# Ledger of designs, part 33: VH-VL binders against A disintegrin and metalloproteinase with thrombospondin motifs 9 (ADAMTS9)

Target 1, 201 residues: A disintegrin and metalloproteinase with thrombospondin motifs 9 (ADAMTS9), of Homo sapiens (Human) (q9p2n4r1735to1935)
Amino acid sequence: LPQNCKEVKRLKGASEDGEYFLMIRGKLLKIFCAGMHSDHPKEYVTLVHGDSENFSEVYGHRLHNPTECPYNGSRRDDCQCRKDYTAAGFSSFQKIRIDLTSMQIITTDLQFARTSEGHPVPFATAGDCYSAAKCPQGRFSINLYGTGLSLTESARWISQGNYAVSDIKKSPDGTRVVGKCGGYCGKCTPSSGTGLEVRVL
Below, E stands for the ipSAE of ESMFold2; O stands for the ipSAE of OpenDDE; V2 stands for 0.75 times the mean of E and O plus 0.25 times the DockQ between their complexes.

## First folded at step 23 (VH-VL; framework fv_modakafusp)

Design i1 (from f15 with heavy chain E99H A106Y; at its last fold request DockQ between E and O 0.55; V2 from the best seeds 0.00; counts 0 for: pae E 4.8 > 2)
Fold by OpenDDE, look of step 23:
Structure i1 (fold): chain C 201 residues (1-201), chain A 120 residues (1-120), chain B 107 residues (1-107)
Amino acid sequence: as target 1 above (201 residues)
Amino acid sequence: EVQLVQSGAEVKKPGATVKISCKVSGYTFTDYYMHWVQQAPGKGLEWMGWVDPYSGYTDYAEKFQGRVTITADTSTDTAYMELSSLRSEDTAVYYCARHGYEWSDYFDSWGQGTTVTVSS
Amino acid sequence: DIQMTQSPSSLSASVGDRVTITCKASQDISNWLNWYQQKPGKAPKLLIYEASNLQSGVPSRFSGSGSGTDFTFTISSLQPEDIATYYCQQYSRYPYTFGGGTKVEIK
């Protein structure tokens, strides 16, 4: 049984991109193999819940008064804000890349990501320049339910920036994570900024 | 062309106060944070603090807290660094440096530096 | 505070030599690290940002790599104009902190 997309090519003579069943850590998982015409195919996990629950956002509004957290921290389009934050963006994900050797999600791979606003944002990442008053507005959402994978207990986020704050909640089974992150300016990203460790359920 | 031009060298007595300026041109002053960095003779770089010229918001390194004041005058596109209760250890070159709002927090433009000498 | 340990503090190499400088952070700073060049009597100049991105206008002989706690700055072929002190700088947390610097000289 193939353990990666390259082995799929070798064992089955496959050359087309698509979903394949791979033996991952003793279990069969459905993996999307991309670049099967090349010598270096990549493995992706198709997210069952797709864009609606798998997205990353850098919020673009910045308060005129950075010492405030108005509206009890709730987002408002009519805020007293600057709305010209060029680093702002919103990316949603249908597939995410996985390194099957390290069992890490490669958060910076955006091949199957859709950026609907602004600049691309890596998976599991959020931030803003909204306020210095612990008022995060950037959001990210992860839903691995149905993929056969979950985040490990060691999966953690680190914050960067001035007055950076994060509020991250993970489901008990590790398949769902939502977070709010921000600062003046601040963001949160998985440890090492490159990936998230997952396990087979 | 982006330019950060600092005021000239200062000679002060211990206990005095020094205020140096950093006038910018070639870009919108309020689109970048302004930082100040200290470099003692023959030593490395040490971050002092920053100001957001747009809001006037500031933050300082603990080492200089209570003695340093960083301000920005948007009418003249000039940032200021004031250091009080000067000590011999404050003898150094002081640099202003701009920092954008993007995620890459690098100093892409620097002033030419201002030498401050504190001696009795 | 995040301590940045830079090594070596000084080095001397010949023109054309490969030069390597390392910077170690006291904690995980992801790729939030910059490298600067400072020539005598001048202000620092940005060479590398976010650990591995070459700043516009900087020669390709300069490069950076690393993530987490260990970072490397490289000059692939040392030139006479590269005589300077080089600094790493983290911006993961305030206060921003610099490495101790590496003075690069030519034999």
Scores: ipSAE 0.728, ipTM 0.889, lowest interface PAE 0.8, mean pLDDT 95
Fold by ESMFold2, look of step 23:
Structure i1 (fold): chain C 201 residues (1-201), chain A 120 residues (1-120), chain B 107 residues (1-107)
Amino acid sequence: as target 1 above (201 residues)
Amino acid sequence: EVQLVQSGAEVKKPGATVKISCKVSGYTFTDYYMHWVQQAPGKGLEWMGWVDPYSGYTDYAEKFQGRVTITADTSTDTAYMELSSLRSEDTAVYYCARHGYEWSDYFDSWGQGTTVTVSS
Amino acid sequence: DIQMTQSPSSLSASVGDRVTITCKASQDISNWLNWYQQKPGKAPKLLIYEASNLQSGVPSRFSGSGSGTDFTFTISSLQPEDIATYYCQQYSRYPYTFGGGTKVEIK
């Protein structure tokens, strides 16, 4: 069986974008092959739970008084805030790109993402500029259930920013991650050292 | 066009105070953080601290804590850096530099610099 | 504080040469690093942000790479107007810190 989309094109004569079964690390995995009309097709994983459970957000509101953490950190759209964080954005994902050699998600590939507000936000990324009182409002969500993949235990996040804080919760089976990230201003991204590594279930 | 115009050169005695202004134009003053950077002769760049002109929130590098005060006057669109208890080692060029509320934190506009000479 | 160790402190190269400058951070800063150019008597000018992104209006002979702790700045073909001191700067957290600078001269 083919081990990447280029082999599917070359060995099976396939020329259409679509779902194909590949042999990855000795196991069958369903991979969406994109760009099959070209010499350099790309491998994507279709997210079974779709964009409602797979999104990245940079929250756009900033508190008038940045020394507060109102509502015990709960989000309120009617906060005493200005809507002026120019990096704000919301991206949701139907598919994510995977590098099958390294088994890492390529978080910056947005070909199968929809940015419904503001700037594009990479997969597994969140941030805000809401408060200096360690009160994160930006959120991301990952749900790999049903894809045949899970995150490895080595997947971890790194925070950037003044008063930056992250609260990241991973499921034991590695298929679910939710994060709250922010600062004045602050963000979190997967660590460059570990990347966002997955394994085939 | 974005401009940051600093006050002129100063000569001071040890123990004195200097206050440098940075008047902005070509943008909304409260939309950007204002930072101050010291460059001593033959030395590199050293960050001193910053102010958010919108909220007045400020913070300083530990090296300058207790001697530096950074303020913003939104009625004149002018930031100030005041350095007290001057020492000969404070002889330097001082820059104001703005930093936006963008995702990437970089200084996209700088003042022309203000030379402060501290000598007996 | 995050220390930025920049090397070399100076270099001399011929027009057309490839120039490489490195910065090493004392801890993981992901890609949160900028490169500035400073000509004598002038304020610094941003060339590269986020380790590898070229600022608008900057010639394509300038490039940056790296992540984590090790970063490289490259001038692919040195030009006479590139005589300057170059600084890296981390923005992972305050205080923002700069490398010691690299003075580039033409021999």
Scores: ipSAE 0.359, ipTM 0.755, lowest interface PAE 3.7, mean pLDDT 90
ESMFold2 (binder alone), look of step 23: mean pLDDT 90; pTM 0.899
ESMFold2, fold request of step 26: ipSAE 0.195, 0.219, 0.240; ipTM 0.669, 0.684, 0.699
ESMFold2 (binder alone), fold request of step 26: mean pLDDT 91, 90, 90; pTM 0.903, 0.894, 0.894
OpenDDE, fold request of step 26: ipSAE 0.415, 0.311, 0.516; ipTM 0.804, 0.776, 0.818

Design i2 (from j5 with heavy chain D102E G104S A106Y; at its last look DockQ between E and O 0.06; V2 from the best seeds 0.00; counts 0 for: loop humanness VH .302 < .308, pae O 10.6 > 2, off the site)
Fold by ESMFold2, look of step 23:
Structure i2 (fold): chain C 201 residues (1-201), chain A 120 residues (1-120), chain B 107 residues (1-107)
Amino acid sequence: as target 1 above (201 residues)
Amino acid sequence: EVQLVQSGAEVKKPGATVKISCKVSGYTFTDYWMHWVQQAPGKGLEWMGWVDPYSGYTDYAEKFQGRVTITADTSTDTAYMELSSLRSEDTAVYYCAREGYEWSDYFDSWGQGTTVTVSS
Amino acid sequence: DIQMTQSPSSLSASVGDRVTITCKASQDISNWLNWYQQKPGKAPKLLIYEASNLQSGVPSRFSGSGSGTDFTFTISSLQPEDIATYYCQQYSRYPYTFGGGTKVEIK
């Protein structure tokens, strides 16, 4: 069985973009091959739970008084806020790119993402510029269930920014991750040193 | 074109106070944070602190805490850095530098620098 | 505070030589590191942001790499106009801190 999309193209005559089964780390994995008409096809994983459970957000509201954490940290769109954070955005994901050599998710590949608000936001990333009082509003969600993949224990988030804080919750099997991240201004994203590593289930 | 224009060189005695201005043009002053950086002769760059011109929120490096005050005047689009209780070690060039709220957090525009000389 | 250790403190090279400067952070800063060039009497100029991204208008002979704690800045073919002091700077969190600088001279 082929081990990457280039081998699928080489072993099959009528190769087109689409879903193929590949032998990855000794196990069968369903991979979407894109760019099959070229010499450098790319490997993607289709997210079974889709856009509603796979998204990244940089929250766009900034408190007028950043020393507060109003509403016990709950989000309210009628807050005493400046509604103009220029880095704000919301991206949702139908597929994610994977590097099959390293088993890393390529979080910055947005080919199969939809940005419905503001600027594109990489996969597994959230942030805001809401409050200096540890009151994160930005959110991300990852749901890999049904893809044949789970996050490894080495997948680690790191925060950047002033007063940056994150609250990240992983499911025991590594298929679900949700995060709240922010600061004044702050974000969280997978560490460049460890990346966002997955394993085949 | 983004411009940051600082006030002119100053000569001060130990114990005095200096206040340096940084007038901006070519962008919306309240959309970007303003930082101040010290460079003593023969030394590298050292971050002093910053202000958010929109809220007035500030924070300072510990080395300068208690002696530095950084402010923003949105009516004149001008940031200020005031350093009190001057010592000979404060002889340096002082820069203002702009930073935004976007994911690429770097100083993309700098003032021309203001030389402060502290001597008796 | 995050300490940035930059090496070497100075170097001399011939025109056309490859120049390499390193920075080491005291803790993991992911890729949140910038490189600046400063010529005598001038303000610093951004060359590289996010460890490896070339700022608009900067010649392609400049490059950066690294993540975590170890970072490298390279001039692939040194030119006379590249005589300057180069600084790394972390922006993972305040206080933003700079490396000690590397003076690059032509022999």
Scores: ipSAE 0.230, ipTM 0.698, lowest interface PAE 4.7, mean pLDDT 89
Fold by OpenDDE, look of step 23:
Structure i2 (fold): chain C 201 residues (1-201), chain A 120 residues (1-120), chain B 107 residues (1-107)
Amino acid sequence: as target 1 above (201 residues)
Amino acid sequence: EVQLVQSGAEVKKPGATVKISCKVSGYTFTDYWMHWVQQAPGKGLEWMGWVDPYSGYTDYAEKFQGRVTITADTSTDTAYMELSSLRSEDTAVYYCAREGYEWSDYFDSWGQGTTVTVSS
Amino acid sequence: DIQMTQSPSSLSASVGDRVTITCKASQDISNWLNWYQQKPGKAPKLLIYEASNLQSGVPSRFSGSGSGTDFTFTISSLQPEDIATYYCQQYSRYPYTFGGGTKVEIK
C-alpha cells in the first residue's frame, strides 16, 4: 500500500486529485492527494465535520477602554468598541495539509480553507486586540474526529503579544481542541510554529 | 446526576414581585453559568439573562432590564430569578438552565419550570 | 440583536419520514447554534450543540448541519416519541435568541 501521494502515483498510476487510502504508521487512512498531475503532490486530511467545527478567528472589536472586561467576557455587538481592527478575520477548513514525514499539520496551508471575513487566519490560531484585562475573544476550533488522527500530547500552544492570554481545551483523545485567545494585542499559535503534531489512532 | 429543581407555581397580582429558585445538585455550582428562560403560554422560548455563581456577575436581556434580578447563593447551590412590577404579560413558565461547557454555551440541563400566573 | 427565523412553524409527517427544519440567522453566527426539543409540558432538551454535534444520549436519527446563517435540523426517521416543538438558539452574541420553534406532529 502506498504511504504517500507520490507512491500512489507510482503504484497505481494515478494522476487525478482525490481521496486515496494510504498506509500511515501502520494503519489505513483516507488522504486527499492534491496536485497529482505534478511531481510534488501534497497530502491533505478531509475533516469530517468540515467548516463548522474547524475554524480560526481573529476578533475585530477593540474595547475603548482596554483595561476592562465587560459582560464577564461575553461577546456583544453593542460593546463600547472600535470595530476597525484590520487584522481581523475568520477562516474555516474543509481539509488540512499534513506532512506525513513529520506527522505535522501544516497550519499555514490555506488551499482548502475559506475565509468568510477579513484576512485569512491559519489553522489552530486565534487572537484579538480586545482588551488587556484577560478577556480573550478570538476563537479557534479543531475537530479531527473521524479522520483517524489525533493531536499528540506534545501539541502545545504559545501565547504571543501584549497581555496575551489563552484558554485552550483539548479532549482526552486529542481529536477535539477549542481555544479562546487574545490580548492587547495577542494571539495563540501552535508551539511548532507552522504545524501540529498528530498521531494515528 | 445533574439536577435542577425549581420552586413551585406562583400566583401574583399585577405590580407584585415573584422570586423563583433553582436548586442544583450533581455538579459544582460555581463552575457553570445559570440562565433563565421565559416561555409564555403557547409561545416560544425567550432568554432573560444569566448569572455567574462564582463571581456573581450578571447580564440581562434588554426586555427585562430594570425588572429582573438574577442571583446565586453558593452556600445553598441555588440560583434565583426575581421579577418585579409584574404584568399580565409576565404570565409564563420560567426555566433555569445550566450552561454546559466552557466556550460551548449550550443549555445541557434544565429545571422543570415554574409557572407564574399574573392576574388581577 | 440576532434574529433567528425557523421554518416551517409547524409540520405533520408520517412515522419513518425524513423531517427537515431550517433556521436562518440575521447575521453570521459561525457554528454557535444549538437545537432543543421540547415535548408538551416538559422543559427543553438539548439535542444538537455547535450546529452539528449530537448531545450524549440523543438518538442518532437527530442531526444538525450548517454554518454562518443557514442551519438545518434533521430527523432521519420520525418516531412517535419525537412529537415536540423544536427550537434553534444562537449564542454567538448576547442576548441569546431562539427561533420561533417548529411544532412536529405525526399524521
Scores: ipSAE 0.006, ipTM 0.541, lowest interface PAE 10.6, mean pLDDT 92
ESMFold2 (binder alone), look of step 23: mean pLDDT 90; pTM 0.904

Design i3 (from f15 with heavy chain E99H Y101W W103Y A106Y; at its last look DockQ between E and O 0.05; V2 from the best seeds 0.00; counts 0 for: pae E 5.0 > 2, placed apart)
Fold by ESMFold2, look of step 23:
Structure i3 (fold): chain C 201 residues (1-201), chain A 120 residues (1-120), chain B 107 residues (1-107)
Amino acid sequence: as target 1 above (201 residues)
Amino acid sequence: EVQLVQSGAEVKKPGATVKISCKVSGYTFTDYYMHWVQQAPGKGLEWMGWVDPYSGYTDYAEKFQGRVTITADTSTDTAYMELSSLRSEDTAVYYCARHGWEYSDYFDSWGQGTTVTVSS
Amino acid sequence: DIQMTQSPSSLSASVGDRVTITCKASQDISNWLNWYQQKPGKAPKLLIYEASNLQSGVPSRFSGSGSGTDFTFTISSLQPEDIATYYCQQYSRYPYTFGGGTKVEIK
């Protein structure tokens, strides 16, 4: 009953990356151990619902007229837009890193992320430079269902930027969060004060 | 090479208006916001406002609201800052600065500065 | 507006000394803070972004830390070329405001 990936190496004699059951806060949790050939293996949680429900986006289109919020805020590929926001990117996640000491998701660890366009985007973040009229287009999605983890009630997001807005919706059980974030230009990230803390269900 | 070249030093009397230019080269002018920053003698840096050269959209710090006008001329790739009703405390160096957007916001390129002296 | 209180306003240290400068924000700005270096007669130059990330080409003796409201900038071993005024700047929300600056001199 190891409590971290380093103990998996020691107690099970394991040297290969893979899924292991760890005893975390008195409960069994399936953890992917990476870097097991090294002295400093890292702990990851495999996301049961995968890339399609776990992603982060900085949207790349900017309205020709920034004073509008066309289509009632709905996204359209044929918008009257420039397609030129340099910070744009889209990352999706198969696994996320967890610090088992603090029970924090390490949002900037992209080892098991795939960036399909633009720049890498940290987990649980989103942004754009679309409109000054409070019309966020950047999206993120978190789905922890089936992992044995949920976000704590303390998790909250902070917006950054000019005319920045966020619309963050959390499920009651803390396993689902979706966000729309943006500005002219703007983004949202988990608060540095609370981080993105999880608990074992 | 990204360059921001500002107009030369100005000497003005109280109550006058000054207009400073910032001509850019080495990048597409309409792709980046342009900011203006005041630095009074012996004082720190103070943000004045910005313009989106593509749309002409602007916003100003409250301290300068009503006295400052920031504009962009896309035919000459030049931003302007005009400050009216000058006071002796407006004696300062004025910088234009380009807004960098990579992952984080910072001023990644600055003009050389324009000294404005307001004296009777 | 978010006020940035920077201290000290000036300091004098010997080559090789550790130098520490602080900034305090009037409200939570997460980690959205930059540090700039300004030499006499020159425009500011970015050293650190997002409170702790070293800009490319900046020597590793420079570092930053902090989040929320309290931030620290450190020069681990002061060099002669580090004589300058240093400014913090928040970019959490407009107006993006600067600290009052810290003038660093060699004794």
Scores: ipSAE 0.243, ipTM 0.691, lowest interface PAE 5.0, mean pLDDT 90
Fold by OpenDDE, look of step 23:
Structure i3 (fold): chain C 201 residues (1-201), chain A 120 residues (1-120), chain B 107 residues (1-107)
Amino acid sequence: as target 1 above (201 residues)
Amino acid sequence: EVQLVQSGAEVKKPGATVKISCKVSGYTFTDYYMHWVQQAPGKGLEWMGWVDPYSGYTDYAEKFQGRVTITADTSTDTAYMELSSLRSEDTAVYYCARHGWEYSDYFDSWGQGTTVTVSS
Amino acid sequence: DIQMTQSPSSLSASVGDRVTITCKASQDISNWLNWYQQKPGKAPKLLIYEASNLQSGVPSRFSGSGSGTDFTFTISSLQPEDIATYYCQQYSRYPYTFGGGTKVEIK
């Protein structure tokens, strides 16, 4: 009946990192406990769909003409663009950290994230400096399906920066979220600033 | 309450210059872009351009390029639209309208309009 | 520039009638489209933003739909106070452009 990884240590005498079943809000969920050799283990949720559907991107191309949205807003590698946006990056996620007390995803924890390009990008975050027009190119994707968790109705994103825009879609059950964010320069982040509130399904 | 209050009606001769003001209240001036829209008598709405009061950045419709100047005075929370080399075709009602960048990507507030009449 | 073709240019309907206005963009503008109501002698008023979102304080009889290039504005039950000219407007790309407007009158 452990409710967190620390209790797993206490109740089961476990000291190895790994998947454990925890009682979270009245239901058993599989949680990955990291740092079990320490006095402060952390809880992570393994994303069933992994990197392919859980990623965050800050797009690096900037249009020469920031007043346009060419190609009907579709990304093109051969765009008339500058490629000097140093904050650009792409991170994908196999696990995400969850604070079981607040029931929030800690979006800034990148322990189990892979940054394949540029700078690390927090979970559920996207942005670009592509255009001052409504032409967001940064992307993020969240897929919590199979984890037993979903985003709550209170989960919101805020836009930050100049000419910032966001187009975010959430599935009715809150397990899937995709977003396009950007500006000149702009980004979107969870309204909490550090996490996303989730609920047990 | 958000308010955009424009200056009064203008009567100008061809070739003259008109400068219309749009004073805002009820919100942070620099949090919204300010746009100007022209409406000739009995005609539709035509976008003229905009200014970012925060940065001073502007962009104009090609039709008005070279004749229009849009500015913002953050000390007085007032946006201006100056149109030079006036022609009879410039006879119209001109509106200022705010456009947000964070949460309000639409013209949710408009000035009452300023009638400019250009005649010999 | 993105051309916005609005149809019809004018219409007359009876109180209680369903009124439909269409707006077609020359290019894909996603859902970056707004609908405005302009009553005679007044400034435009925002009714719908992002194609389908009802502006706060606007009666529920107004609605919008569409994405890409084809958009629809609907008044489910026309009221006398709805006499106005309605405009669609894209803000996907500068310059921003408006439809030609639809003048709505009551028989």
Scores: ipSAE 0.084, ipTM 0.673, lowest interface PAE 2.1, mean pLDDT 93
ESMFold2 (binder alone), look of step 23: mean pLDDT 91; pTM 0.907

